# VHH binders against o75319: the designs that were tried, part 258

Target 1, 181 residues: o75319
Amino acid sequence: GNHIPERWKDYLPVGQRMPGTRFIAFKVPLQKSFEKKLAPEECFSPLDLFNKIREQNEELGLIIDLTYTQRYYKPEDLPETVPYLKIFTVGHQVPDDETIFKFKHAVNGFLKENKDNDKLIGVHCTHGLNRTGYLICRYLIDVEGVRPDDAIELFNRCRGHCLERQNYIEDLQNGPIRKNW
Short names: E, the ipSAE of ESMFold2; O, the ipSAE of OpenDDE; V2, 0.75 times the mean of E and O plus 0.25 times the DockQ between their complexes.

## First folded at step 16 (VHH; framework vhh_4orz_3)

Design ns2 (at its last look DockQ between E and O 0.90; V2 from the best seeds 0.81)
Fold by ESMFold2, look of step 16:
Structure ns2 (fold): chain B 181 residues (1-181), chain A 120 residues (1-120)
Amino acid sequence: as target 1 above (181 residues)
Amino acid sequence: EVQLVESGGGLVQAGGSLRLFCAASGFTFSSYAMAWLRQAPGKRREWVAFIQSVGRTYYADSVKDRFTISRDNAKNTVSLQMNSLKPEDTAIYFCAAKDWPTLYGSYDYWGQGTQVTVSS
């Protein structure tokens, strides 16, 4: 249906580019059919996403969609020039190794192909916080060697909201090192 | 053979300025991200400033608004203008390069370093 995701209104639509990285996080954009249930100032469509990115003087080069549903918007609602990748990620639990591996592979592929520009990887789940923050931080920790506390702080500051799920935070801080291959 | 050669280090009074240079050879300079890192005695090496091949820059919080990184692709040099120097800036400063667009992680090439000493 067209029901607004729980707590979705409570989050800033788009974060800031994470300094030193190519990441920007945001909550799921909602296609026009959802706008009947939103005040004008609450709307955040796929077009609004790109306008807000442009307002920051940034450009998206890839969108990684971590949601486990297709109801929020269709890839056809995005500019044809922006690649889109869905990585089905269950909520409320730490993502499994296969999911983490797919995310790492996608990020590394993008970075290799985009060395000569400044385009960003946009990452979202429903709220752009817990699953999104976990996978971005897991990448920074495992692949780029960032200390867990520093990765979490960087994500929280740039997203504008703190990671909420204790199991994700504990896994990032104390959990097993994951394979990068 | 890849070479990164730093110069411009020395002794300077607190509040003074110094400009470091790094001359690069043996690789396609314009395609690489460049960085300055520093290591004070007894401390781990830490990044100071980073410049992507496309020119975007980043600075450590401790040096923001005091240091400026720049690159000259025609001369294959990267420089670090250091203003309002503090004793805490005393360190060996290293030039580094990598063929990857992000700040974190390992660097492919390193210079030998140049000493900067800031006296009170």
Scores: ipSAE 0.709, ipTM 0.849, lowest interface PAE 0.8, mean pLDDT 92
Fold by OpenDDE, look of step 16:
Structure ns2 (fold): chain B 181 residues (1-181), chain A 120 residues (1-120)
Amino acid sequence: as target 1 above (181 residues)
Amino acid sequence: EVQLVESGGGLVQAGGSLRLFCAASGFTFSSYAMAWLRQAPGKRREWVAFIQSVGRTYYADSVKDRFTISRDNAKNTVSLQMNSLKPEDTAIYFCAAKDWPTLYGSYDYWGQGTQVTVSS
C-alpha cells in the first residue's frame, strides 16, 4: 500500500558524495501515490532524487535498491539511462554473505565499466542509513582496505546521519572480512 | 615496461614553491588515476593528492589549498604544484598510478621518488 515508512520523514532525502568514492546514499524515493500523505516539502519522488543529485553537480550511474519491497517506486519511474539493481535485503539483521557478495559484485562491475566517467552509485534502503551504510562500509573495509572506524565516520558524515544499529556497527568493527569474489 | 619518473624536487625555503612532475610510460595513462604520496623521515608514507582519470581531485588536509595536482593526458604527465611550503612538507615524494577510480586501496605502479626539503 501507500503507507509511509516509519520515521522516513526524519532523515535527509539525499546525502553527499563520499569523497574518494563513487557512493551516494539516500532514503527511498516514493512514487506520487504517496504524496497525498505528505506535506509538499516532505515529498521525495524519483524525480526529486535526480533533481537533488543534479543540484549537487553529480550524476547517478547506478541505483542499488536494498529495500525488501517493491511498493515504494517502480524502476520505470527512473530514467532509462540509469541502471537499476534490486538486492532484496532484510532489515535489522546483518546482511548475509550472499547479499554482501551481490553488492560487492555490482559495485566492482560498475567501477570497472565506468572508469571513464564520474557517475555515482546511488544506494538506498528505506531510510538510506543502516542497510545502506553497512554494505557501503563493508565494501570499503573488505575491498578497499579502509579502517572500519574511518569507513563508518565517512559514511555518517556524508549521509548526514549516523548508523544506528549496533549489530551493524559491531560487525563492521569487529566482524570478519567477507570473501571478495 | 611501466615507468614513473619523478622530477622537480629540491631544496626550498619555507614559504617557497616547487613543482613536481611525473612522467609515465608503459601503460594507458589516461585510464589511470594518479597520486602523489610522501614519506618523511621516521614517518609512514601518506597520500598527498589524488586525481581521477576524469580529473576530480582530492587532497590531504595538511596540504589542502597549498598544493594542486594536475594531469596532462597528451603528455602522460602528472604534476604537483606546491605553494607555501613548510618544513613539515620535507619528504620523499612519490608518484603512483591506480587503475581504479577510488582514492582508497593500493596503487599499481610507483615511481622511485624525489626529495623535497624545506628549510626554516
Scores: ipSAE 0.862, ipTM 0.921, lowest interface PAE 0.5, mean pLDDT 96
ESMFold2 (binder alone), look of step 16: mean pLDDT 87; pTM 0.884

Design ns20 (at its last look DockQ between E and O 0.94; V2 from the best seeds 0.79)
Fold by ESMFold2, look of step 16:
Structure ns20 (fold): chain B 181 residues (1-181), chain A 120 residues (1-120)
Amino acid sequence: as target 1 above (181 residues)
Amino acid sequence: EVQLVESGGGLVQAGGSLRLFCAASGFTFSSYAMAWLRQAPGKRREWVAFIESVGRTYYADSVKDRFTISRDNAKNTVSLQMNSLKPEDTAIYFCAAKDWPTLYGSYDYWGQGTQVTVSS
């Protein structure tokens, strides 16, 4: 169905580029069929996503979609042919090592291939917060050596919302470094 | 042989300015991100300013609006203009390079460092 995801309206659509990285986080854009259930000011479509990125004088070079479903939008709904990767990430629990590896591999591949431009990796789950924040922070901690609290602070500030799930926060702060990359 | 050679350090009074230079050789400079980092006695090395190969810049909060990093790909140089200097800016300043577009993590090449001393 076309039901609006729970609490989706509570979150800012798009964050800011995270300084010193190529990341930008956002909530899932919703295709036109959802707009019947939204006030005009509540809409956030694939086109709106790209417009908001342009307003920041930025450009997306990859979208990493952490949701399982294509119910919200399809890659064909994107206004441009931007590389798109889906990495199914279970909600409510710390992502497993396979999911973390896939995310790290995609990010590293993008960074290697995009050294000579300024394009961003857009990352979203449903709300662009908990799963998104966990994986971005996990990358910064494991691959780039950022201290856990600094990674979390950077994400929270740039997303405009704080990570909410305590098990994610605890794993980032006190859990093992994931040596798979 | 890769070399990064810093110059322009010295003694300056608080409120003054210095311009540091870093001359690079032995690698494809235009493809590398460049940074200035500093280390005060008894402290860990901290980043100060970062410039991507494409020219996007980032600054540590402690130096924002006072320091400016720039690069000249034709001359293979990176510079750091340091204005409104404070005693807490006293440190050895290092030029560093990596072929990765992000600020954090390890750098591939380092200069020898140049001392900046800011007196009251």
Scores: ipSAE 0.598, ipTM 0.827, lowest interface PAE 1.3, mean pLDDT 92
Fold by OpenDDE, look of step 16:
Structure ns20 (fold): chain B 181 residues (1-181), chain A 120 residues (1-120)
Amino acid sequence: as target 1 above (181 residues)
Amino acid sequence: EVQLVESGGGLVQAGGSLRLFCAASGFTFSSYAMAWLRQAPGKRREWVAFIESVGRTYYADSVKDRFTISRDNAKNTVSLQMNSLKPEDTAIYFCAAKDWPTLYGSYDYWGQGTQVTVSS
């Protein structure tokens, strides 16, 4: 249904480009049917997402949707020029190896094909924070060799909110590196 | 054969300026990100400036607003304009190339380096 996700209003709709990367994180945009439950200034639709990205003088080249539902918006609500990838990711628990691999593979594929432009990988879950932050950080740590604390700090700063889930943070800081395929 | 050849290093007084150049050959320069890194005596190598193939630049905090990285794809060169130099900028400066659009991770090719010495 059109139930607004819990605490969704509490988070900035769109973060900033993570310097040195092609990542930008945002909370899930909500299709127009949700707007009747929101104040005008709280609305954040797929269209609003692209407007906000443009306001930052950025351009999305890929959207990775980590939500575990399809009720928030439809891929058809996005411009045809921007690929959409769904990776169903369960909330509150550390993503499994398959999920991590899917994410890494998608990111690597995008980067290989988009070296000649400056387009961003837009990543979101419900709040664009915990699942989103974990997978982005996991990529930076495992694939690009970034120190866990540096990755987390970078994401938090750019998202405008800090990772909240201790199990995610602990796994990033102290957990094993996941296989890169 | 891949080659990166640095030039422009030398001795300069504090507050002075230098411009480093790196000439690249043996690979598709325009598709690579380029970087300048430096290694001071007794210190680890650190990245200084980075420029993506599309021209986006990043700088270390220690050199921000003082150094400028630029590239000329027609000439296969990358340069580092260094202004307001400080003694702590003394190091061997290396040119590096990366076939990847991210700042982090390893570089594919390296130059031999050029010495920059800033006197007090």
Scores: ipSAE 0.870, ipTM 0.925, lowest interface PAE 0.5, mean pLDDT 96
ESMFold2 (binder alone), look of step 16: mean pLDDT 87; pTM 0.874

Design ns3 (at its last read DockQ between E and O 0.91; V2 from the best seeds 0.87)
Fold by OpenDDE, fold request of step 22:
Structure ns3 (fold): chain B 181 residues (1-181), chain A 120 residues (1-120)
Amino acid sequence: as target 1 above (181 residues)
Amino acid sequence: EVQLVESGGGLVQAGGSLRLFCAASGFTFSSYAMAWLRQAPGKRREWVAFISSVGRTYYADSVKDRFTISRDNAKNTVSLQMNSLKPEDTAIYFCAAKDWPTLYGSYDYWGQGTQVTVSS
């Protein structure tokens, strides 16, 4: 349905580019059908997403949607010039190896193909925080060799909110490296 | 053969300036991100500055607003302008290249390094 996700209003709509990376995290944009349940200043549509990104003098080159539903917006709501990738990711649970692999593969592919530009990988789940933060950090740790605490700090700082799920944090800090492609 | 050759290092007094150069050859320079790293005696090598293939720059907090990284694709060079030098900046400075757009991770090619010494 068109019910607003719990606590969705509590989070900044869009984070900032993570320096040294091509990542930017944001909460899920909501299609127009949700607007009737929101105050104008609370609205955050796909269009608003792109406007906010432009306000930061950035450009999205890929959107990775980690939500486990398709009710929030449609890929058709996005510009055709920006690829959309859905990776159904269960909430509250540490993503499984398949999910992690899909994410890593997508990111790696994008980076390989977009070395000649400065476009960003936009990643979001519902709040653009826990699942989003985990997978971004997992990539930085496993693929880029970043220390877990540094990755987490970088994400938190740029998102404007801290990872909340202890199981995610624990897995990032002390969990095993997940196999890459 | 891939080569990265640093130059411009030397002895300078605190508050002084140096400009390091790195001349690259043997690879498609324009498609690579470039970086400067440094290693002081007894310390771990640390990242100093980064410039992507499209010119986005990043700096370590310790050198921000004092150092400037730039590249000249026509000349296959990357430079590091170092102003307001401090004794803590004393290190061997390395030029590095990577065929990847991110700051983190390993670099593909390294120079031999150039010594920078800042006296009090």
Scores: ipSAE 0.906, ipTM 0.944, lowest interface PAE 0.4, mean pLDDT 96
Fold by ESMFold2, fold request of step 17:
Structure ns3 (fold): chain B 181 residues (1-181), chain A 120 residues (1-120)
Amino acid sequence: as target 1 above (181 residues)
Amino acid sequence: EVQLVESGGGLVQAGGSLRLFCAASGFTFSSYAMAWLRQAPGKRREWVAFISSVGRTYYADSVKDRFTISRDNAKNTVSLQMNSLKPEDTAIYFCAAKDWPTLYGSYDYWGQGTQVTVSS
């Protein structure tokens, strides 16, 4: 059935808003059917996500879901109407240029339409760490000119966990700048 | 024509305070994010403080808790209150503006700068 993703319990549910940006990262929330295998303090549902964001005095304006499946939750499980976008990523390899471009386009579009508010872009993969951190950092590096090590440090601090996948870290630090358009 | 005009710079003793002002004209001030940046002799320009169009602020670690950025959309001004000044704060301070809600990246408009000198 609905098995808890490997290592999912080891990660903080929601990070902190990344200062100077509109990003917040989190692990995939799990619909109520998964809760049979979780202690109450381990639960992290779509409703829990929104409550935790409100507890930080923040508001989500877009969710970018980087997972390849809908088994964890569906947009209909979200407690409020928030724009939702799925961008398929392959977990072991550095995302390809098309995927990176889709992410950049979505972020730029959101920022343009939300200049007059303070809403956040929520980004998650399964654990809210490697694929999520890669794409957020790639955006900061390529689009906003942040130094690679500074982008990585900011993400790690605000997520509460360090990027783990070495090929992602190497590509961010030493790989080519990707096209923004 | 867009103009950003800084004022309020000068000489101040270490431990003192100073308030910088930036008067803006030629664009829709209330929709722009504003920032103060500085450039010390022999150093690269660095950001100091940022305030979005909706009032969210960020500060560089080196000035956190000592400097306060504020904006007045009715007067089209942004200010920087600088307390507990150190000789290391000596720099030319620039006002900058962009039509984008984030701190990082390039800014659209820049002032000419105002000198702040903090003596021992």
Scores: ipSAE 0.815, ipTM 0.909, lowest interface PAE 0.6, mean pLDDT 93
ESMFold2, look of step 16: ipSAE 0.779; ipTM 0.894
ESMFold2 (binder alone), look of step 16: mean pLDDT 86; pTM 0.870
OpenDDE, look of step 16: ipSAE 0.892; ipTM 0.935
ESMFold2, fold request of step 17: ipSAE 0.813, 0.787; ipTM 0.909, 0.897
ESMFold2 (binder alone), fold request of step 17: mean pLDDT 86, 86, 86; pTM 0.871, 0.875, 0.872
OpenDDE, fold request of step 17: ipSAE 0.905, 0.905, 0.905; ipTM 0.943, 0.943, 0.943
ESMFold2, fold request of step 22: ipSAE 0.805, 0.804, 0.798; ipTM 0.908, 0.903, 0.901
ESMFold2 (binder alone), fold request of step 22: mean pLDDT 86, 87, 86; pTM 0.872, 0.877, 0.872
OpenDDE, fold request of step 22: ipSAE 0.905, 0.904; ipTM 0.943, 0.943
ESMFold2, last read: ipSAE 0.798, 0.807, 0.809; ipTM 0.906, 0.904, 0.907
ESMFold2 (binder alone), last read: mean pLDDT 86, 87, 86; pTM 0.870, 0.875, 0.871
OpenDDE, last read: ipSAE 0.905, 0.905, 0.905; ipTM 0.943, 0.944, 0.943

Design ns4 (at its last look DockQ between E and O 0.88; V2 from the best seeds 0.82)
Fold by ESMFold2, look of step 16:
Structure ns4 (fold): chain B 181 residues (1-181), chain A 120 residues (1-120)
Amino acid sequence: as target 1 above (181 residues)
Amino acid sequence: EVQLVESGGGLVQAGGSLRLFCAASGFTFSSYAMAWLRQAPGKRREWVAFITSVGRKYYADSVKDRFTISRDNAKNTVSLQMNSLKPEDTAIYFCAAKDWPTLYGSYDYWGQGTQVTVSS
């Protein structure tokens, strides 16, 4: 149904561009049907997302949706000029190698095709925190060679919230480098 | 043949300023991201400043507000203006280039480096 996701109101809608990368993380936008359940100041729609990105003097070039559902908004609610990719990502467990590979492949493809502009990859799960932070950090560690603690610190600071899931944090800090990039 | 040639290094007193230049040839300069990195004696090479092909700039925290990276696509040059120099800025400074828009990871081309020495 159209009930507000658990703890969704507790998170900043949109983070800041992660310096040196093309990433920006945000919580899932909610389509108009959810707004009857929200105070005006609590709303964060797909339109609000794009307005907030523009207010930062940035532009989205791709949205990667990590949720396991289509109930929050539909791709048709987004500007037709912004590519949308859904990568079904199971919550509460470290994403499997197939999911990590799909994410890395999408990011590398975007970067290759967007060398001549400055457009961002927007990444979200439900809260824009745990699954989102894990996959962004996994990319930075495995593909870009960033130290785990530096990747995590960068994500936390730019998102405005710290990664919460200990199994994700432990896997990033101490788990294997994934060979699926 | 690709070449990156740094110049402008030297000895300077603490608090002084210095401007480094990097002349590039042998590749499509306007499509490449450019960086300055440095290596102090006994330390790992570290990035200092990065500028994308479209002109977005990033700086290491240790040099933020003191150093300015700039590029001139018409002249195929990258420069690094270094103000308020400190002894810890002493290092060999390298110009580097890559055909990828992000800061982290490997660079495709490197210069030979230019020495900057900041006296106490």
Scores: ipSAE 0.717, ipTM 0.867, lowest interface PAE 0.9, mean pLDDT 92
Fold by OpenDDE, look of step 16:
Structure ns4 (fold): chain B 181 residues (1-181), chain A 120 residues (1-120)
Amino acid sequence: as target 1 above (181 residues)
Amino acid sequence: EVQLVESGGGLVQAGGSLRLFCAASGFTFSSYAMAWLRQAPGKRREWVAFITSVGRKYYADSVKDRFTISRDNAKNTVSLQMNSLKPEDTAIYFCAAKDWPTLYGSYDYWGQGTQVTVSS
């Protein structure tokens, strides 16, 4: 249905590029059918996403959708030039190894193929915070060798909101490194 | 054979300027990100400036607004303009190359380094 996700309005629609990376996080854009339940200034559609990215003088090269539903928008709502990848990711629990691997593989593939440009990997879940932040940080930690606290701080600063889920934070800080494939 | 050769180091007074150069050969320069790192006596090596293959630049907070990194793909060179130098900038400066578009992680190739000394 067209139910607005809980607390969705509370989060900034789009973060900033994470310096030194190709990541940008944002909350899930909502197709037009949701607009009737939103004030004009609260609306954030796929079109709005791209406009906001452009306003930052950035360009999306890939969208990774971590939501566990397809009801928010359709891939057809996105420009044909921007690949869309769905990784169904259950909320509130630490992503499993398969999910982490899928994410890492997608990111690595993108980076290998896009060395000749500066396009961003746009990552979102519902709020673009917890699942999004975890997987981005997990990548930075496991693949790039970033210290967990530095990764978390970087993400939080750039997203404009802090990771909220303690289980995610604890896993990032103290959990084992996951296999890089 | 891959080579990175730094030049331009030397002795300079505080407040002065230096320009470091790094000449690269033996790899596809235009596809690599380039960086300057430095190691002061008794300190760990730290990154100073980074430039991606497409020219996006990043700087350490300690050198931001004072240093400028540039690259010339036609000449296979990367440079570091250092202004308003401070004694704490004294270090061996290394040129490094990375076949990856991110700041973090290891570098693939390294130069031998050039000494920069800033006197009070």
Scores: ipSAE 0.892, ipTM 0.935, lowest interface PAE 0.5, mean pLDDT 96
ESMFold2 (binder alone), look of step 16: mean pLDDT 87; pTM 0.878

Design ns5 (at its last look DockQ between E and O 0.85; V2 from the best seeds 0.00; counts 0 for: SAP .6685 > .668)
Fold by ESMFold2, look of step 16:
Structure ns5 (fold): chain B 181 residues (1-181), chain A 120 residues (1-120)
Amino acid sequence: as target 1 above (181 residues)
Amino acid sequence: EVQLVESGGGLVQAGGSLRLFCAASGFTFSSYAMAWLRQAPGKRREWVAFITSVGRTYYADSVKDRFTISRDNAKNTVSLQMNSLKPEDTAIYFCAAKDWPTLFGSYDYWGQGTQVTVSS
């Protein structure tokens, strides 16, 4: 159905570009059918996403959708043609190595193909926080050599909300570096 | 073949200004991101400023609002305007380049460095 995801209203729709990177994080946009359960100021549709990115003077070049479901919106509901990639990511547990590898491959491929522009990789799960933050930080740590605490602080500040799942935080801070390729 | 040559370093009184230049050759300058990094005595090298091939800039917190990185693709140069200099800015400053659009990670080419010394 079109039930609003639990606690979805509690999160800022879109974060800020993470300085030094091509990442921006946001919560899952909800197609129009969800809006009957939302006050006007609570709405965040695929169109709203693109308008908010544009308001920041940014442009999306790829959307990586980490949700485990397809009920929130369809890629064809996006107002513009933007590359879209679904990586089914189970919530509440540290993503497995296959999921991490898929994310790293997608990011690296995008960066290679977009060296001559400034387009962003938009990443979302349901809330744009735990799975999103974990995978972005894992990329920054493993691929770009960022210190775990610096990656986490950067994500939290730019998303506007702190990572919540302690097992994710522990894995980022103290867990093993994952292979990249 | 590839060369990055820094210049403009020297001794400056605290509160003063200095402009560093980096002349690049041997690669397609306009497609590379450029950076300034510095290494103070007894410290590890740290990034200072970064400019992408399309002109987006980033600064370390310690130099934000005092330093300005810029690039001139017609002259194959990157520069660093340093204002309101502090003794803590004393370091060897290095120009670096990479064929990648993000700040973090390694660089492909490095200059030999230019000394900046801020007294008092």
Scores: ipSAE 0.814, ipTM 0.902, lowest interface PAE 0.5, mean pLDDT 93
Fold by OpenDDE, look of step 16:
Structure ns5 (fold): chain B 181 residues (1-181), chain A 120 residues (1-120)
Amino acid sequence: as target 1 above (181 residues)
Amino acid sequence: EVQLVESGGGLVQAGGSLRLFCAASGFTFSSYAMAWLRQAPGKRREWVAFITSVGRTYYADSVKDRFTISRDNAKNTVSLQMNSLKPEDTAIYFCAAKDWPTLFGSYDYWGQGTQVTVSS
């Protein structure tokens, strides 16, 4: 159905570019059918996403959707110029190795193909926080060699919200490095 | 053969300015991010400034608003304008190249470095 996700209103729609990276995190945009359940200032549609990104003088080059549903918006709601990748990611639990690999592979592929521009990888789950933060941090840690606490701090600062799930944080801080490609 | 050759280092008084240059050859310069790193005596090497292939710049907090990194793809050069120099800026400065559009991680190529000494 078109019910608003729990606590969705509590989170900033769009974060900031993570300095030194091509990542930007945001909460899931909601298609127009959800607007009737929202105050005007609470609305955040795919169109609004792109407007907000432009306001930051940025441009999206890829959207990675980590939600475990397709009910929030349709890929057709996005500009044709921006690739859309769905990685079904279960909430509340640490993503499995396959999910992590898919994410890393997608990011690596994008970076290889987009060295000639400065377009961003937009990543979102429902709130654009926990699953999103985990996978971004996991990439920074495993692939870029960033210290776990530094990765987490960077993400939290740029997203404007802190990772909330202790199991995610603990896995990032103390968990094993996952196999790359 | 890949080469990165730094120049412009030297002795300068505190508050003074220097401009470092790095000339690159042997690789597709325009597709690489470039960086300046430095190593002071008894300290670990630290990154100073970073510029992506498309010109986005990042700076270490210690040099922000004092140093400026720039690149010229036509000439295969990267520069570091250093203003308001401090004694703590004394170090060997290295030019480095990365075939990856990220600040973090390893660099692919390195110069031999140029000495910068800032006197009190």
Scores: ipSAE 0.880, ipTM 0.927, lowest interface PAE 0.5, mean pLDDT 96
ESMFold2 (binder alone), look of step 16: mean pLDDT 87; pTM 0.877

